# Designs tried in a protein design chat: VHH binders against FAD synthetase 1, chloroplastic (RIBF1). Part 18

Target 1, 279 residues: FAD synthetase 1, chloroplastic (RIBF1), of Arabidopsis thaliana (Mouse-ear cress) (q9fmw8)
Amino acid sequence: AEGLSPVAGGIVALGKFDALHIGHRELAIQAARIGTPYLLSFVGLAEVLGWKPRAPIVAKCDRKRVLSSWASYCGNIAPVEFEIEFASVRHLNPQQFVEKLSRELRVCGVVAGENYRFGYRASGDASELVRLCKDFGISAYIINSVMDKNQVSVNTEEEDSKSKERGQVSSTRVRHALAAGDVRYVTELLGRPHRVISRTRTQDLTSKRGRISLQTSSLLNLPPGNGVYKACSLIVGDKHPISCKVIVDTSNLYIETEEERFHNSDESQEFQLLGIEFG
Short names: E, the ipSAE of ESMFold2; O, the ipSAE of OpenDDE; V2, 0.75 times the mean of E and O plus 0.25 times the DockQ between their complexes.

## First folded at step 9 (VHH; framework vhh_8h63_2)

Design w4 (from u6 with G103S; at its last look DockQ between E and O 0.45; V2 from the best seeds 0.00; counts 0 for: pae E 4.3 > 2)
Fold by ESMFold2, look of step 9:
Structure w4 (fold): chain B 279 residues (1-279), chain A 123 residues (1-123)
Amino acid sequence: as target 1 above (279 residues)
Amino acid sequence: ELQLVESGGGLVQAGGSLTVSCAASGFTFSDYAMGWSRQAPGKERELVAAITYGGSTYYADTVKGRFTISRDNAKNTLYLQMNSLKPEDTAMYYCAAKPSYWSYDLSDDFDYWGQGTQVTVSG
């Protein structure tokens, strides 16, 4: 009712949800098995920490689409992201943070990975989270790391060694795979094709050669490394995806398609979001 | 501004030991979690170990019981002691740093990387 947080009574997944990879999805799946699933995200970190922010793996404007795609894994209830300003929690110790979850946010449960850290200077770990949650009347569920290998299929020591070398799904692996241009592996890690979002002027979408040129500076999230990507999709507004080839270099992203003309406003400088899916 | 400089790599006999180190500068060392990643030829980069300011650690299953991560916060230096080395441990080893911020998995996502130091295990 009135005065309750949007996540009151829910089960919040805790972590850094930059990539929204299959490990993050597993946290949401487990939360959904217990109750209403939420992701607890932090905003404003770069400003508070005084560091140059990295390009995000998922564009902020695209996060809801990704989370909606998880509905089928989460009992037909898409997890909802709840944002907390980092400045408001930066100096809380682990006990103070769990108190905030209990008293202010009124959550009834949390889900976190086994290597979860929280609180000022990362002073809290998963064991302390469980202990503190019990003290404050919150259920806590610790989830094993998601691996990118099929360990059930191996029958030899050679195959076991090869399988373990790929290791845990992580945002670091996603970023490395993107930099290497391995979009097929990125799709495996994310559980979806990687989508790059560009904020571009409508008049800049038209090209006489059937090639659209975008500056990498117009991208809202991390593109794959320099290279040629033959099996891509271009998403313009509500239209069905358009098959395309994408060439990425240091300064530009070129999209080749048979569509020669997109919406072009006469002398308008209106901006449009353009989606490019790789793989 | 932020700098991570690895050293101590080299050639070592299988079954032997080696310590690599990382000198850090340009940031408040105590506000960062630190880690080591490695990349062998033809393989994906993997996080092998991480450590918080307070000394809590993570180790990949492939190195548990053989590798020890440590940090000297007074000297802004990160260490990786590698024991019982195997030819499979041959890789470029990278120092990594993650600014302490709320709600993260110690085994996931590092923000800054050094240039690496080569470790080669013969045998």
Scores: ipSAE 0.247, ipTM 0.639, lowest interface PAE 4.3, mean pLDDT 82
Fold by OpenDDE, look of step 9:
Structure w4 (fold): chain B 279 residues (1-279), chain A 123 residues (1-123)
Amino acid sequence: as target 1 above (279 residues)
Amino acid sequence: ELQLVESGGGLVQAGGSLTVSCAASGFTFSDYAMGWSRQAPGKERELVAAITYGGSTYYADTVKGRFTISRDNAKNTLYLQMNSLKPEDTAMYYCAAKPSYWSYDLSDDFDYWGQGTQVTVSG
């Protein structure tokens, strides 16, 4: 029995889910209103297209957590991410893609943004998606783009304020905000504090009293730009978050904690995952 | 290194036409979505037009029907034909590129930018 697709009968959100920002969440929310929500993610794009590797905004190992946190917005159902190898769909035109959704994956419906593009060479738009879905007997829901709420206040004449690019919530905007060290704005865009994950040797955590140094190479996702961040939380395993200060430079993250409790690291594990929340 | 170099900007009278170009290098141009953004003094940067690697286009409402974005993959060049120009179109125009061309919002911001070319429309 050709096993049912994991997303069979579900509503799949269509998009590039790099940042899992509030715009992405909105897609999931809409999906959840209609049925069982899924995120359809394409993987292997960089490899296929020869892109330089980029640090993800969200660590791969942290994506499930973020999605789980969306449950409260999605009728107490956490969206599940369904991954498709990009190489397997790269050649599909819009019709073939929708056919795959309907016949192979057996989804009941799709949710996408108003400016969504899809298919080979991104030739399909939202209108075509709706049309094709109808043809193949699945539902299509198109939602408006989520805009940054802070767009209203820029009428003040003062010359010097670095015009913060405001507009549609996007992963690119998140990256820019991170690079600028604007963790507050990042929080607004993500709808959550940005969490940086580090895979660190346990032995490296015990070395200096009250200060943890992490190499940028140990980070599993994109940190904020160079700077001093005073309102941070250190997350070690399932333990309660610890308030900390984080100094970011080009090569290292320095974490300063008020609590000496770093000694309870499970010495039995060679590596530990550390989470640092900014904001 | 990815490079975007804009050209073709200048002074034009209201109602006039101008074409700006962007020469791309350092990446596989045909695999990228391209766009034009503009920034006027004291205003935020605004996406004006975008084009997928396949030729599908997006236009801001403010330029729809007046501007045409196009690309020549053989020349690694992006174009923006601007017709019926208005003083409000005065801005620095930036060429932009983003690598993601599958299942994305074409109206999203771009990852790479040129240095820009100035377009000034006199009333």
Scores: ipSAE 0.103, ipTM 0.567, lowest interface PAE 1.8, mean pLDDT 87
ESMFold2 (binder alone), look of step 9: mean pLDDT 81; pTM 0.822

Design w5 (from u6 with K98G; at its last look DockQ between E and O 0.63; V2 from the best seeds 0.00; counts 0 for: pae E 3.3 > 2)
Fold by OpenDDE, look of step 9:
Structure w5 (fold): chain B 279 residues (1-279), chain A 123 residues (1-123)
Amino acid sequence: as target 1 above (279 residues)
Amino acid sequence: ELQLVESGGGLVQAGGSLTVSCAASGFTFSDYAMGWSRQAPGKERELVAAITYGGSTYYADTVKGRFTISRDNAKNTLYLQMNSLKPEDTAMYYCAAGPSYWGYDLSDDFDYWGQGTQVTVSG
């Protein structure tokens, strides 16, 4: 059976999956309820649109891990990300896109948010998606936006408790929270601790006095804003996480750990991936 | 370099009207969804309104019926007409350039923001 799309017969979640936040997870969950869940991601957007390169929220190499962690929410099936080159679909109108989903990719259904836009110039909305999917014989499921439930702690009598108005969970919100150094809120939005990945030369991992310094340039995704973060975990390979303190400045991340285990770095590898979880 | 420059902010009385504008440069304006976000002191930044390439719009519930987002592609300008302003609308208003044509929630993500223009509504 030559050319079956990897997502053939599946249910594809439609969205911009930058942060893989709980809203994105909800799309996957809904997909999993119906069938085999996939995330449909468009790649190469920045190149096509002339965007300045920016650090992703989730490191590319860490996306699979995050998706795997969703398995428990998705009936023990981790959603798989299917990537489409944006250049290949940029010109498609909504109908053509749905046709591609149905006829080329042979998906059985789609899941999207209520405010989803698609097609050339984003001319298609959720209603159009439902209509077109019906026309092409695939199912469409539209879900409500996931809202940030920050429980206003009712208890503080002080009148001035400026209830932080929280809105829809979004990657934008995650980015802002990261920039602000609000890793707790980031954790809430992501449904997981934010993990920063660093690719560092083993030789450069100088632990002087239990302090590891990472250059910001070595980071594969967005760190939190400048500040001191006391409740962090250092992840080296498949080893158990090590409790650490992280100091972030404009140029470096400083990791402080009391554990001597850092000395057992596999010196045989030129590069090592380090993970730092915040929160 | 992509630039978004907001203008038109100021002090207005409750019940009044104000229009803020955003001048876009350094990118193909017509290829971007655009939006307005606002941030009040002590509050999180929230999306107020968004407009797609084709003119489809999104509004937050708090501003629906009062605010109107529009764009002039020929002028590379985004507008937000704000009517029936309330003290609760007091915030820094940011122009935002949205995601690409595909696969996004209009209320979800934007990629670029301006420096903002302050809108203050007095009660």
Scores: ipSAE 0.252, ipTM 0.683, lowest interface PAE 2.1, mean pLDDT 87
Fold by ESMFold2, look of step 9:
Structure w5 (fold): chain B 279 residues (1-279), chain A 123 residues (1-123)
Amino acid sequence: as target 1 above (279 residues)
Amino acid sequence: ELQLVESGGGLVQAGGSLTVSCAASGFTFSDYAMGWSRQAPGKERELVAAITYGGSTYYADTVKGRFTISRDNAKNTLYLQMNSLKPEDTAMYYCAAGPSYWGYDLSDDFDYWGQGTQVTVSG
């Protein structure tokens, strides 16, 4: 069928969804309260803008798993990610972008955070999004930022609760916590354990003195900082996770398990994906 | 190659003022939202201020009314004017660039960072 986009009639959450952290999840939750939830992502930015690539927080191949896990928060409706080529929208002013949402994509509503910026040279803000959506017959919902309750406050009195939260959950905060190796804090920010994905040669999955050795260059997303992580899980294919210890250094990631062989890999493949959960 | 170089840090007395700056090179400055973050010893990194190409700004509540972010697009330079400085403002201050013009929550993430410049407030 023609004339309908994959997101037609849906409620799209607008943002940069690098981390898929609990702030991003809140946008999806609110979209699901209104209608069918989608995340609207842009692709191709690095190529168009000449950006230096960075390791993503969530591996591309792992994003669907993360979004599926949000179904329990979204009324049993897992949000679906819809990707737009950045080149196709980069020069649109705010009005033209909202017109695209209305006429081409045929969404019926949008959800965005209070600091959202859009349109050529970031000329549109959240208030303009609301105004333009009204003009084009799209519902718009501005969502308060999810605050990080772990930040130190100015007030030293423990008996009095702050009436305002000290700071918001952000992808920058996730990246900093990962670099510090604070995987418990990362779990709080993400609402899930951090999973690192490695594209690994099948021959390298053979344990050697009870170890699997991976090069950091094989990782598809951002690992935690150098250190020893004792409460980890190894995920090989569709099998149940295997408890392990992981040692991260600059060049290598070492996985130590109690069992020598507990994986369901297809040995005829040259490569396969290995998941490592930290905490 | 994209480079962000901070300067202007130093020692200043409480109640004083200081301007830090960030020289940007290796990219089209007008394609970026710019920002300042800070990190004090033993504390988490805090986004202090951000500014879009068109001049729309964000400030953390901890600095609102005391700090002013600005950019000179002709000189490819970002500034943070810090007034009424407190000992709590002591930190390493990092210049940041977010290369996305579209779909950017100004407080969420920046992709590129400088090496930082130290600001120390005494007295």
Scores: ipSAE 0.371, ipTM 0.717, lowest interface PAE 3.3, mean pLDDT 83
ESMFold2 (binder alone), look of step 9: mean pLDDT 80; pTM 0.811

Design w6 (from u6 with S107Y; at its last look DockQ between E and O 0.46; V2 from the best seeds 0.00; counts 0 for: pae E 5.2 > 2)
Fold by OpenDDE, look of step 9:
Structure w6 (fold): chain B 279 residues (1-279), chain A 123 residues (1-123)
Amino acid sequence: as target 1 above (279 residues)
Amino acid sequence: ELQLVESGGGLVQAGGSLTVSCAASGFTFSDYAMGWSRQAPGKERELVAAITYGGSTYYADTVKGRFTISRDNAKNTLYLQMNSLKPEDTAMYYCAAKPSYWGYDLYDDFDYWGQGTQVTVSG
């Protein structure tokens, strides 16, 4: 008997979970209200679609942490991410996809946004999802888009073009905000401080005078744009976060901290993961 | 490099028609959903129309029945036919692109934008 899928009996949130922003969280929250929440993520999209590799907003290794942090919003159950190879489903029409959800994955229900599109060529919409789910005997819950509440109607011509793009919470908006160096806004969109992960050699962590330099190539996810960030936290392993200043340029991140605590790096490991939170 | 180049903008009288085009290059056009957004002075950028790679369309309520979005995959070109234009349609019109896959908000989250073409409707 082919074992039950990991999401069997669960409620799966449907979306592109790149940023794991508050809109995504809302999907999980809704799922959790109904049952055991899962995120259904498609992987391998770039390869299938021929995309240039792009740095993810959330480091892959940090996704579980972020999801775990959602537990408090989800009835103390952290949503679990279930990954599907995009190549395996790309050809499915909306009906076939829902059939897969119902018959193969044995989900009990789905949650999606009001503007959710699915199936081959994105031909299915939220209404069709509801219809098809009904046909296949699974529940469908459609939620409203999460909007950024801080939409300052900049009526005045003089306010910087940067403030004019507030609206629906989206990964694109997160990326834009990051590029602009607006880490506060990023925090609002994510519902958490953005954490950049770096894989660095332990030997490179030697802080000369409390300054650590990281190459952008060592980053596992998208940093904020070039600039100076004064309210940051450095996370090394399981240690307490260290307050730091971060300077970002095109090639490097410079971390400045007054704490010499870097000496306790596990010298036994060739590589260490560093986290930098931009608060 | 992905490029979107808008054209066709101009001055038109109220009630008139205009077609703007977007030439896409540097990516597989057929694998992308495309859209038109516009931004008027002092206003936020708003989605006007979108079209999936499969041909499904979306229109903002403000343009529904007047505007038509279409695409020619062979020409890597996106079109927006605008009829019955109103002064309130005056804006910079931007071509937008996003990879077409399911599991996302099709209409509000574009990854790529052109430089825009100005459409001015005189009353």
Scores: ipSAE 0.061, ipTM 0.562, lowest interface PAE 2.6, mean pLDDT 86
Fold by ESMFold2, look of step 9:
Structure w6 (fold): chain B 279 residues (1-279), chain A 123 residues (1-123)
Amino acid sequence: as target 1 above (279 residues)
Amino acid sequence: ELQLVESGGGLVQAGGSLTVSCAASGFTFSDYAMGWSRQAPGKERELVAAITYGGSTYYADTVKGRFTISRDNAKNTLYLQMNSLKPEDTAMYYCAAKPSYWGYDLYDDFDYWGQGTQVTVSG
């Protein structure tokens, strides 16, 4: 009747894992160096906080593929995502949160970024996390922010801890780069090409002209801004990617390929998932 | 319906001072950490300052000692006092809000943005 949490004995990375960018990957890498790596994610945030939902950067159905791709960085151990309902933790103070990690979830250690905030009204910081984890017998590891090289500046004669401001990789930077259509920069921030997932009617996968037209409303995650993207890949099921050009406008996404024929899809399904990779 | 409206931008000489403000509405202000980001032409958007409900602050190294972020929770207003302004501070300044919840890196994401107010420093 009683069960241990799926993360018991593991090392959990703490953070908001919306983009799964290289900063998030670094947390997973460091967790994997210590023990079994998990990402501790929260669900239900928009509902609890009463904000308008935003299109996610990574489609929910695509998250496992992304995490599996991190295995080579994580000692051949792909990190596993464990979800917690945000409502259940929203009002916990910092001590109550660490107690939950120790007593309920039984984690062995945590990894967090240097700017990490937690607890009710973000009242706890990274130094408080370390102190509380010590009190509850959990190891805590604070990881330096992953910096975007485009904003690193170096003075050859003066290099110290007071150098020019260095921007960190963030989901905000990813969203801005996507909106600008800078898919090469998005690839650098994510450590992978950006993949957009569409829930596509099976009938729309049949084309006599090698063009697929999708409504942007059918996309499960955030596309790049309006523009023409010539170095893209179309992914249909487990098949080899098909080279394509993608045209994005406000209402539609057009996929053009040299391939006139698409494989027979499973016509028993009215819809299926289509991947579009930019970069 | 969250709204962030910046004001107070303008033209100022190098070495001068300016205060920008952000009026917030459509949400419970105490549930949000607030921040200021800026973007100069051809550059990436940069978080310059952030403040939690409890008053804990963050400042980018480029503005430490010159800029002061503050919030008036009774008026739902965020401020950025900018002193000793340099031409390099010329940018659009955006008000930003992030829900106060646990499990986040303060720097990692701001979820809501205003339309910005232009600050131009001549020198």
Scores: ipSAE 0.194, ipTM 0.617, lowest interface PAE 5.2, mean pLDDT 82
ESMFold2 (binder alone), look of step 9: mean pLDDT 82; pTM 0.826

## First folded at step 10 (VHH; framework vhh_8h63_2)

Design x1 (from w2 with S100D; at its last look DockQ between E and O 0.42; V2 from the best seeds 0.00; counts 0 for: pae E 4.3 > 2)
Fold by OpenDDE, look of step 10:
Structure x1 (fold): chain B 279 residues (1-279), chain A 123 residues (1-123)
Amino acid sequence: as target 1 above (279 residues)
Amino acid sequence: ELQLVESGGGLVQAGGSLTVSCAASGFTFSDYAMGWSRQAPGKERELVAAITYGGSTYYADTVKGRFTISRDNAKNTLYLQMNSLKPEDTAMYYCAAKPDYWGFDLSDDFDYWGQGTQVTVSG
């Protein structure tokens, strides 16, 4: 009995879910309104397309946490990410892809953005998606692009000149904001503080009195740009977050905390995951 | 190496027109979606327009009806015709490219950028 796909009977959100920003969350929310929400993610794109490896915005090991945090927005159901190898679908035209969704994966419906493109050479658009879904007997819901909050404030009379013309929420915008060190704006775009994950040896945490140094090479995702960040939180395991200051340079992250707990020399050579939240 | 070289920028009066161009090299131009982004002083970079291999287009609301993006695959060249220019359009304009692959938002991020060409609109 060819086992039912994990997304069978579900509603799948279609998109590139690299940043898991509030726009992506909105896709999940809309999916959850219709049925059981899933994110359909394509993996292996860089390898297939010959792209240079880039640090992800969200660490792979942290994606589940972020999605779980969306449960409150999705009727108390955390969206589940379903991964498809890009190489397996790259050659499919729009019709073949929708057929796959309907017949192979047995999804009940799809959610996508208004500017979504799909199929070989991005030949399919949102209108075609709706048409094809209808033909194959699955539902399609197209949502408007999510805009950042600053665009709404232009209507209020207050003269303060600094209204940075903000636009559509996108992963690109998140990356730019991170590079610029604008962690507040990043937080707005993500709907959560950006969390950088480091895999480090426990011994490295205790090596210098009052300061933890992390090599950039130990980071599992994209840090903010070079600078000083005063309102950060250090997360170690299941322990309560600790307030800290973070200094980022080209090669290292320096974490300064007043809490002595991290200064105790545990000579354990065990690798530990550290989380640093910015903002 | 992938290269994007912008040209055609300059000073233009409000209400005027300008066309900027982007010469692409070092990759298969026809396999890429192309776009124009701009960055004004003190502002964030924003996508202005994008075009897929098949000719599907995206425009930001701020330029819709005034700007036209087009491409010539035979010449590996991207164009942006800008009409009815406003002082608010003053920015560095960047040519952008990304592989025209599966499952992306045309209004979303590009992977490669040029050095930019300056467009200044005087009121």
Scores: ipSAE 0.279, ipTM 0.693, lowest interface PAE 1.6, mean pLDDT 87
Fold by ESMFold2, look of step 10:
Structure x1 (fold): chain B 279 residues (1-279), chain A 123 residues (1-123)
Amino acid sequence: as target 1 above (279 residues)
Amino acid sequence: ELQLVESGGGLVQAGGSLTVSCAASGFTFSDYAMGWSRQAPGKERELVAAITYGGSTYYADTVKGRFTISRDNAKNTLYLQMNSLKPEDTAMYYCAAKPDYWGFDLSDDFDYWGQGTQVTVSG
């Protein structure tokens, strides 16, 4: 009997997919134009590499919602994220990785950005990906970078290979914009409002003097920088979003709203997930 | 324990040149992409340049064409050659490291940096 991987016959977008920003969305869109779209993600990198963990841009529990929102761009088929344990591929050279895509995962094609690096010690580039995919009978499509709206336009006759990279949408730009508190710019880079998820004790969802106080240590992903954010939405369970003002400081988020307390459908739960969208 | 120690900073006249160095220890140098960040008073840190084990580089537009990053993998040492220095290059320069892993973009954040070395450009 034959076993098939979850991505067999599909078109996998290759990348880090940390922010799920509009550049990542473009990879999914292009994969969907060719076939069934998947995002191939790696998990466990920090543990394998000895890397100090850092807060993710998108909370793990929120990734499916974000990908579902891409369905309208992807022929009404939301891309599915397939996760590979990084330990299982860390030491593969570029050829061994493409062999895994072809023979183990049985993908029909791949989509990658022009700056993509892969294989042990980042030894493979986009050009090598195309060559190797040809050798193993899978299609490869290299996608131009999505440009940042705020790039300064410079018209010169002299070519500057680095100017295009400065204008590229990237996770670094998202992180810098978040740190600066520039939530409008973050919305442009992500193609959606930034949503912060808090794992909150149910008893802490009671407003006191018109304010809910949450510790930043309860957040599952990066908040914007310290500041006052007046056009925010609070999401509690399946309830309609509640308009609110959010004050972020180093230790706390303060949510100001007219809602006195929040109940959920299962008040026996000690914790629940609270969403905060920064407009 | 990962350790990055910068040296070679100092005072230099505008238009001059300076090389800063970073000695790395406590990790396998070949498993890391290396970089230089800088921070001027009242400004946020910015990534100036980065280099993979294999020699692929990134430069911020503010230094492109004037600065050169290089690494000596045998000596676990990172260099930044700074030419045509301007007063706005005055900053604390930090050596930086991140694991050299899959799906990697050189312009991404670094997690580790050293104590820094001061570069002051008079002019």
Scores: ipSAE 0.171, ipTM 0.527, lowest interface PAE 4.3, mean pLDDT 82
ESMFold2 (binder alone), look of step 10: mean pLDDT 82; pTM 0.834

